# VHH binders against Uncharacterized protein F13C5.5, part 5

Target 1, 168 residues: Uncharacterized protein F13C5.5, of Caenorhabditis elegans (o76565)
Amino acid sequence: EICPMDKHAICNTGHLSCTCSVSQEDEAPVPEISCNALIARDLETGNFPVVSVEFDLNNSAEALEEFPEDAFRDKISSSLRVDEEDVIVLRTSCVGTDDTLTIQFVILKKDTNSSALPFAIEDLIDAESIATRMKAMGHLSQIANLDVDTIEYTEELVDLEFEPSNLE

## First folded at step 20 (VHH; from k53 with A54E S59T)

Design k58
Fold by OpenDDE, look of step 21:
Order: C-alpha cells, then structure tokens, then sequence
Structure k58 (fold): chain B 168 residues (1-168), chain A 119 residues (1-119)
C-alpha cells in the first residue's frame, strides 16, 4: 500500500538530494540535504509557494508500494512542456491509512542554476500560475495512474516525517 | 497580432454533425497545446477536448467521448473539433484556446462560435 509508504522520502534525480526524510520506521540518519534545505522558506511561517496535488487512493486501480515520483514528474513535465529535471517534488504526505496522498512540487524557471541551493521564489515558476494552468487543462484527472482529487496553489507545506531544524 | 478565430458553428438537428475550426495566427502554432471549451447559457465555461503539442495525445470530457474528435493541422495553423451525434445539451458557444509551455506561460483565446442543437 502506498500509505503509509515504506519510504517516506522523495529523491529528485540529478545532483539534487532527497527532498524528504526517511520513514518514521527508519531510524537511519537523515541526509543533510532535505526539503528544508532545497528551498528558502519563510523564516517566520515556514511557508513556501507550491503546487499541491491531492490524490484519492481509494479509487486507485493498482496497489502501489511507494509514490511513483518518476511517473509523476514525467506527466507534469509532458503536460506543461517543461523539463522533467525542473520539476522538483518537495513534499509528500498521506492522510489516513489509504485515503489520500498529497504531493507538493515546484518547477524551476528555465536556465535556473539547480546547483544554487536553496532555491528562492524568484528561481521558480509562479506556483499559482502552474496550478491554474493544470486545472485549466482539464485532462489531469489521473497522474501516474493515481486519481487526482484536487490541484491547488498553497503556501502551506505539509510536514515532513522528520523535520530537520532549518531555523536561522 | 495574436488571433484565434473559430468557425463552423451552426444550427443542427439532434444526431447531426459539425466540424469546428480554429485558425491561429501571430504565434508559433506548433508550440502550443490546443483546447476546445464550451459555454452554455447560464453555465460556466467547461473544458471539452485537448490535443497535445505533437498531436499524439487527445483527451475529452466524458460527455463528449466517442462523439467528438479533436485534431490539429500545424501546416495550416488550425485545430479542429469534429462533433458527431450532437445532442441538445451540446448547445453552447465553443471556444478555442492555445497554451504555450509553462516557461513562456502564454494563453490565447478565441471569441467563440455558436453551436445550437435543436429539433
């Protein structure tokens, strides 16, 4: 079952490390580079503009052991015609045992230096615009064989399984 | 100047067929994702069909699946909507939309063409 995931970690391809920590069941040390390290979050609220996709797992046709990140990024990149490597998943969260899965992601602007971490808001395509475009396309009812329930813009990030300190 | 001009709208009887055209100009047509929308009186505009950049993938609203076909001719800078087995509930103003890649984040709309299905 996808929720809870065996691995509560999302690892972007390339030089970008895992965006999320390991499962709560794992006591292994979390890499230094985490979701908090990838983006420059608001220091007071912890907020950061993202696109949030909520999936209905009750209607899933097949059992998934983990979030199909590659398929997700592929669908997003092909649909919006952006480079797949520019699609950065920042958060994943399950609600309930098998109810909903929430994925939060951003898209880098073209020619953004992906090695210049953490990403700032100005390095990213406007998340509200992305969400608006996705909703307007009308065909994103399924992503990576998961039924899409909602697509929205939000600045509220879901909590990581392990929240490393990123306060300055 | 960017333009999307829809045509082909008409009054037809139930069960009839229409072919809508949307002629694009003022931008690189092949670089755009094309969509058809419709808006019935007193209702919100709803998505009807879409065709991707290369024309390889098409998607449809459930109510029009099997009846409507979207296609594109990049050589003519035109997207089409073949509408078969028309129903009264298909009555609406049909709009063409063009969407760029998200890096450019451009969207263009036509002024619409009226389709009326009535006995």
Amino acid sequence: as target 1 above (168 residues)
Amino acid sequence: QVQLVESGGALVQPGGSLRLSCAASGFTFSDYYMRWYRQAPGKEREWVAAIDWEGDETTYEDSVKGRFTISRDDARNTVYLQMNSLKPEDTAVYYCAADSDLYENREYWGQGTQVTVSS
Scores: ipSAE 0.577, ipTM 0.779, lowest interface PAE 0.7, mean pLDDT 85
Fold by ESMFold2, look of step 21:
Structure k58 (fold): chain B 168 residues (1-168), chain A 119 residues (1-119)
Amino acid sequence: as target 1 above (168 residues)
Amino acid sequence: QVQLVESGGALVQPGGSLRLSCAASGFTFSDYYMRWYRQAPGKEREWVAAIDWEGDETTYEDSVKGRFTISRDDARNTVYLQMNSLKPEDTAVYYCAADSDLYENREYWGQGTQVTVSS
């Protein structure tokens, strides 16, 4: 599937579907960047250290049609005082129950070349430090008008079931 | 030289009030996110309240919501914690902390001020 939002994964009910695309008005076909091509993850396990935010969707949205990635990135970047472009959403997952949404993201170190894909762990701000600061801030009980249930550091990326790739 | 200096800690009766102050120097105060923590005897240090860079957002640990108020005065380089309806479980050393942006990921701590709530 085609990801309409930059640097993210889009999930479907009961399945995780992740593609990444850039919007190019004059392109045919539309180029994509696979979410798996963004980071140098462990090829055996698929693990990579990330910050995982779980949203409780009860009374927040009847059905999620589109994750508000721009609002999410804006809130994260303004709260942590980093450039919005350095906030990279890797996974958007609703696998499991219809009442939860999991977002997994990383943040580039200052002045990292955003075109130097795939990013290694050394290119990224330590995810445990990010999660610790976000939990300590306390004002992140709601992000992008969604109720936050948990914020945690993890190395367990959500699996991708489909990853179309335009990369050769 | 960076300094955070807390003041206002005292021995107070249950139900009483205190106002803690944390005066900052040696850095640009408006560039820092400010927090209060506390550490009770034999316990780990725990977060109490936070106020963002602009003062627009404040948040609190559940046990202090409605009783404590954090505020900042950038003209005086000072963050405050107004503590009302104090309870014995609020007895602790209270610390202020300042955090830079995430790229620098620097934090500074004060020396702490003792709050004791006892009849």
Scores: ipSAE 0.421, ipTM 0.634, lowest interface PAE 1.5, mean pLDDT 75

## First folded at step 21 (VHH; from k58 with Y33A A50W)

Design k65
Fold by ESMFold2, look of step 21:
Structure k65 (fold): chain B 168 residues (1-168), chain A 119 residues (1-119)
Amino acid sequence: as target 1 above (168 residues)
Amino acid sequence: QVQLVESGGALVQPGGSLRLSCAASGFTFSDYAMRWYRQAPGKEREWVAWIDWEGDETTYEDSVKGRFTISRDDARNTVYLQMNSLKPEDTAVYYCAADSDLYENREYWGQGTQVTVSS
């Protein structure tokens, strides 16, 4: 099975990775799952249209150990009146500094078969429309007890796995 | 034909109170969440308050929190904005808006009502 838990990337001080796991005590090995398995990215650029939410962590008293994805999906789905199952988080990232957290997500169209992976752009609600509506609503200055800095449409996905090159 | 008609705008003194109404017609009111926005002269519209489809959740812009109250009456197809402790900075045209669920992604706007807070 692909991934029973919606954990994609964990923001830590030194490493960014996508982790998909189930309860691990005394269980079979956790399957290795890439968040890229969920979407049909453009093969030439790696681009995919998403809504990007950037959180300001400057006022956090403690380091954020894991993204509260369930609370995020609950707030998004209730604010836009969509099924939580249709809110797909693709990236969670601290790219840049320890002071920011970036979440990139998409929303499935109604009645989309969630087992028909990977999702194409045509399976998704237009991401620019989602971002525009979220900015217009105004009441999303805080999501999952985190302060929202920006909400933007973008096609540039944050890198899921870090693979440095000797030529860079 | 869909209509949202704001009313209740007036000239009031600082510290005063005012209640705005927004009467809806031409759509199923209970299928829509409702918002109030305002636009001061020379500025872009800014969000003021939001109330969900059932009326169970409300949210407010920070500068009006504790002074303004949004409510809805589905039997009368009307959303209200009770404004207390008014300040000159609250002077604006106030608009209501209605949002369907995201799958239908429909949005309606009213034409606005003028609120002026001046000595």
Scores: ipSAE 0.566, ipTM 0.753, lowest interface PAE 1.0, mean pLDDT 76
Fold by OpenDDE, look of step 23:
Structure k65 (fold): chain B 168 residues (1-168), chain A 119 residues (1-119)
Amino acid sequence: as target 1 above (168 residues)
Amino acid sequence: QVQLVESGGALVQPGGSLRLSCAASGFTFSDYAMRWYRQAPGKEREWVAWIDWEGDETTYEDSVKGRFTISRDDARNTVYLQMNSLKPEDTAVYYCAADSDLYENREYWGQGTQVTVSS
């Protein structure tokens, strides 16, 4: 099952790979980049504008062992007609032992230099606008065969169980 | 000037059929996904159907699945909503909308056309 996450969850495989969830320090190697290093978070609050999607795993994820990130990104990119590479997942998190999965992501503006880390808010499409667009479409009841419970704009990033840093 | 003009709304009996049209002008039609909304009296506007840019993907609200069909004709800059097996609860003003890609984040709306299903 996807949840609970007993191992490191690596997001953005092959493109800006980062740690999106870590349950224990030594269960798996720390990815090259932490998701926290991908964005310039608020220095005081740690907040950052994101789109937050909550999935109900009941009856939809019985055969899945991990979050289907590629399928997720593909659905987002096709539905909103953005480049898949511009969809950046920042958090993949389970809420305890509950059958809920929360994905927080952002989308780069067109022509944003993907090597210019960390991304600032001005490098991203407005997350509130994205959430509004997604909700208004009405057809995103399932993403990557997972039942969508809620789509929200939030500035509160889900806390990582462990925040490894590859930054000196 | 950008325009979306709905047509085809009428009074029909339950079980009847209607075909709504939405004619677009003033923008590149093929660069937009199209959708239908409806608003019944005293209710909020609700999504009905969506069709992607290429016309390959369509989605529908649960209550209209199997009865309604959205399609597009890019040569005519028109999106359609074929409505079969109409029910009284389908009574509403139906609106056409055009959605750009998220990079542009543009949307356009029509003025709506009245559909009334009554015996």
Scores: ipSAE 0.657, ipTM 0.837, lowest interface PAE 0.6, mean pLDDT 88
Fold by OpenDDE, last read:
Structure k65 (fold): chain B 168 residues (1-168), chain A 119 residues (1-119)
Amino acid sequence: as target 1 above (168 residues)
Amino acid sequence: QVQLVESGGALVQPGGSLRLSCAASGFTFSDYAMRWYRQAPGKEREWVAWIDWEGDETTYEDSVKGRFTISRDDARNTVYLQMNSLKPEDTAVYYCAADSDLYENREYWGQGTQVTVSS
């Protein structure tokens, strides 16, 4: 089962690999830096514009042990015709119930240097525009074989249960 | 000037077939994925079908699966919707839309064509 998460989740690959979910059930140390390190959040509020997707796991996640990130990124990439490597997942969270999975992500602009961290708002495709497009696409009712409940723009990041050190 | 012009809408009997066309101009057609929507009076606009840029992938709303087929002809800058086994509930204005990649983030819409299914 995807939820509840009994292990920390690592999202993205390569130099963008980061902790996108922390689980209290996992006694292991947090293996990666927080995905907060990837973005230039508001210094006072911690806010940052993202696309938030909520999945209904009740009838779609029986065979899955964890969030299928690769399939998720592939679907986003193919549907919106962006490079898969430009799809950056910042949060995976089972909030509230074991029946809902929330994914928060951003997409880099075409000319953004992915090595220039942290990403600022101007380095990313407008998250509200992304959400609007996704909502208009009826074929995104399922992503990675998970039922999509809602797609929304938000500046509120889901809290990490524990924020690991961003320092190496 | 960007333009999408739908055609082929008509009055047909239940069980009949109809082929809609959407002719594009004023932009590079091959750089856009295409989709069909429909809207019946008093109802919200409903997504019907989608075809990707290369025409390799298609997807359909559940109620039209097995009956409708979306296709594209890039040489003619045209997207089609073949509608078979038509039902009265398919009655609506059908709209064509074009979607660029998110890097460009452009979207265009047609004016629609009326499809009426009635005995």
Scores: ipSAE 0.712, ipTM 0.880, lowest interface PAE 0.6, mean pLDDT 93
Fold by ESMFold2, last read:
Structure k65 (fold): chain B 168 residues (1-168), chain A 119 residues (1-119)
Amino acid sequence: as target 1 above (168 residues)
Amino acid sequence: QVQLVESGGALVQPGGSLRLSCAASGFTFSDYAMRWYRQAPGKEREWVAWIDWEGDETTYEDSVKGRFTISRDDARNTVYLQMNSLKPEDTAVYYCAADSDLYENREYWGQGTQVTVSS
């Protein structure tokens, strides 16, 4: 089942690979840097604008044992007609539940140099615009065979399990 | 100038069929995915169907699956909604909309066409 996660999750690939979830209380060392390292968060608050998708797992999670990130990325990129490589997942979180999965992501502007880390807000497509468009499309009630409960713009990243602060 | 013009709305008895058309002009039609929405009296506009840029993928709201079919004809710059087995609950103004890719982030709406399903 996707939730609870049995240790940690690594999101993205290549030089963008990073830890987007940590579920094991004693897992040390964490195998990759935090996904916080990809973005230039507000150092006082830890805020960064993202799209937040909540999935209701009650009817679909039993068919899957892990979050299908590639299928999620494929569906987002095909539905919005953007390059798959521009979709960057920052969080996969169960928040201590078996019933709800939260995914937070951003999308790079076209032709952004993906090696120029950390990404500032101006390197990314406006997250509120993405969320608004995804809600308006209507056909994203299911993504990667998971039932979508909400799609929202937020500036608050979900805390990593067993690492309560997103500040580094 | 960009225009989306819906047509084909009518008064129809329950169980009947209608075909709506949405003719597009003022933009490159093949660069846009297309949608149908509807708005019933006193309710908010709700999504009905979507078809991708090439016409390869279609998606429908649950209450219309198996009854409605969206299609596109890029040679005629037109998207269609074939509506079968119509119910009184399908009574609404039907709108088409067009979306570019997210990088361009353009959206256009039509004026709507009235569909009424009653005895």
Scores: ipSAE 0.644, ipTM 0.804, lowest interface PAE 0.8, mean pLDDT 85
Fold by ESMFold2, fold request of step 26:
Structure k65 (fold): chain B 168 residues (1-168), chain A 119 residues (1-119)
Amino acid sequence: as target 1 above (168 residues)
Amino acid sequence: QVQLVESGGALVQPGGSLRLSCAASGFTFSDYAMRWYRQAPGKEREWVAWIDWEGDETTYEDSVKGRFTISRDDARNTVYLQMNSLKPEDTAVYYCAADSDLYENREYWGQGTQVTVSS
């Protein structure tokens, strides 16, 4: 491992760097950054096969300050019995707006060299198989104390949402 | 030869209890998480309960929570479903299933055992 941090921090291996960001409730602008450097996405469309999880935030006890990515990765890895380090979150869309949060992720195949960025589709477990298995499990109605609305396979990466004052 | 064999299904009066067993063979039991499903006549299979590989985590469908308990005995390669306070709507064929880790992504199903709750 090049970087000792296992959380939201993305370690640089040369010019590939990424900070996954979540749109905040505060008026301070949030930089538009995506984890596109982690994956070899389609250069024409930006598409990449992922598992997309939507959460219904209507019953959230408190507004989220940050998406609990560690708890999410922990639940995914324990439910599917994969190493937590193999669960790669690519998109976290919104906090508390539109009553939904969308999380898009992939899972590395076992023994994939995590320093061989960007990851190609063949480095990853088939996302449609992951989504199918997660739907079949039945016990993922809540992840990281958030109510799951949908779990779907998709190739469309979600755009990051901006604070209202970040219009260009 | 992989086998999952459910047993313990019976006719039970409302309010009664029943314990289902699912005996596994042909694979390393501790490498699999276990699930129970049920299927009533004319309906799709519905998930009932899940237990992880070590037995540390269990989850239940809302209508059975507090009444049903899933457990596993790795020494006997068996998963159980203890069903208490049975209701007529619990009438179904109950199936067990085994899921490997996602890297192998294997799934096995049993043949089912009939549970009937009626007077």
Scores: ipSAE 0.585, ipTM 0.774, lowest interface PAE 0.9, mean pLDDT 76
Fold by ESMFold2, last read:
Structure k65 (fold): chain B 168 residues (1-168), chain A 119 residues (1-119)
Amino acid sequence: as target 1 above (168 residues)
Amino acid sequence: QVQLVESGGALVQPGGSLRLSCAASGFTFSDYAMRWYRQAPGKEREWVAWIDWEGDETTYEDSVKGRFTISRDDARNTVYLQMNSLKPEDTAVYYCAADSDLYENREYWGQGTQVTVSS
């Protein structure tokens, strides 16, 4: 993991660069393949079904400098017994000031070609089923040493940029 | 024919111990992680303990940590819940559940066994 997590979304797979939002103070470059290119979003709404995990950072004394994506993917994959490479983090929203972290992810079906972008809904395990199973397991009250507040199915993706006009 | 059959529930005194068993049949036991849940009168079912496919990792709900131990015996196709230092709030119907990997996404539940902690 090479991309610092600030308060912008980060996407990473073993085959894709980490995506960082451009900040007006930093002028950081945008990767060739962005998180918006990983999935075939609904053209009218921009929606895509994901599992959304919210962490409550108020119950953690740890300062979160970088999202521990490897530990997150490891815990998800071990808890659901899927290949770690099939767990695709699409959005990370870490505001810092609210002490809330939101992670949105999907899981590829077995033997899906991760280079066949963008992923369609048919390439992915049903996100509502994933969220339902994760909530039922109960033992996911902490993931990567972070306290889980909620796990839910949603189609509303958090913003990759601060401005809404970049949601395409 | 998949079956999960819990046993070992009883009436016990506070501070006592019980061992619950959940015998599994009709599926390859090693392909499933195992869980215990409980449901007290008038409450929703609550997770109690989880054990992974190999038995290498276990996790517990905070109120039972240090008192309850989940284990699995793959030779007997059985998951256990050893319950020590029982308290009245542990009174519930205890259920076991089995979960496949997510790719298959199969879940099985037993019918439950009653544990009552009272004098």
Scores: ipSAE 0.585, ipTM 0.778, lowest interface PAE 0.9, mean pLDDT 76

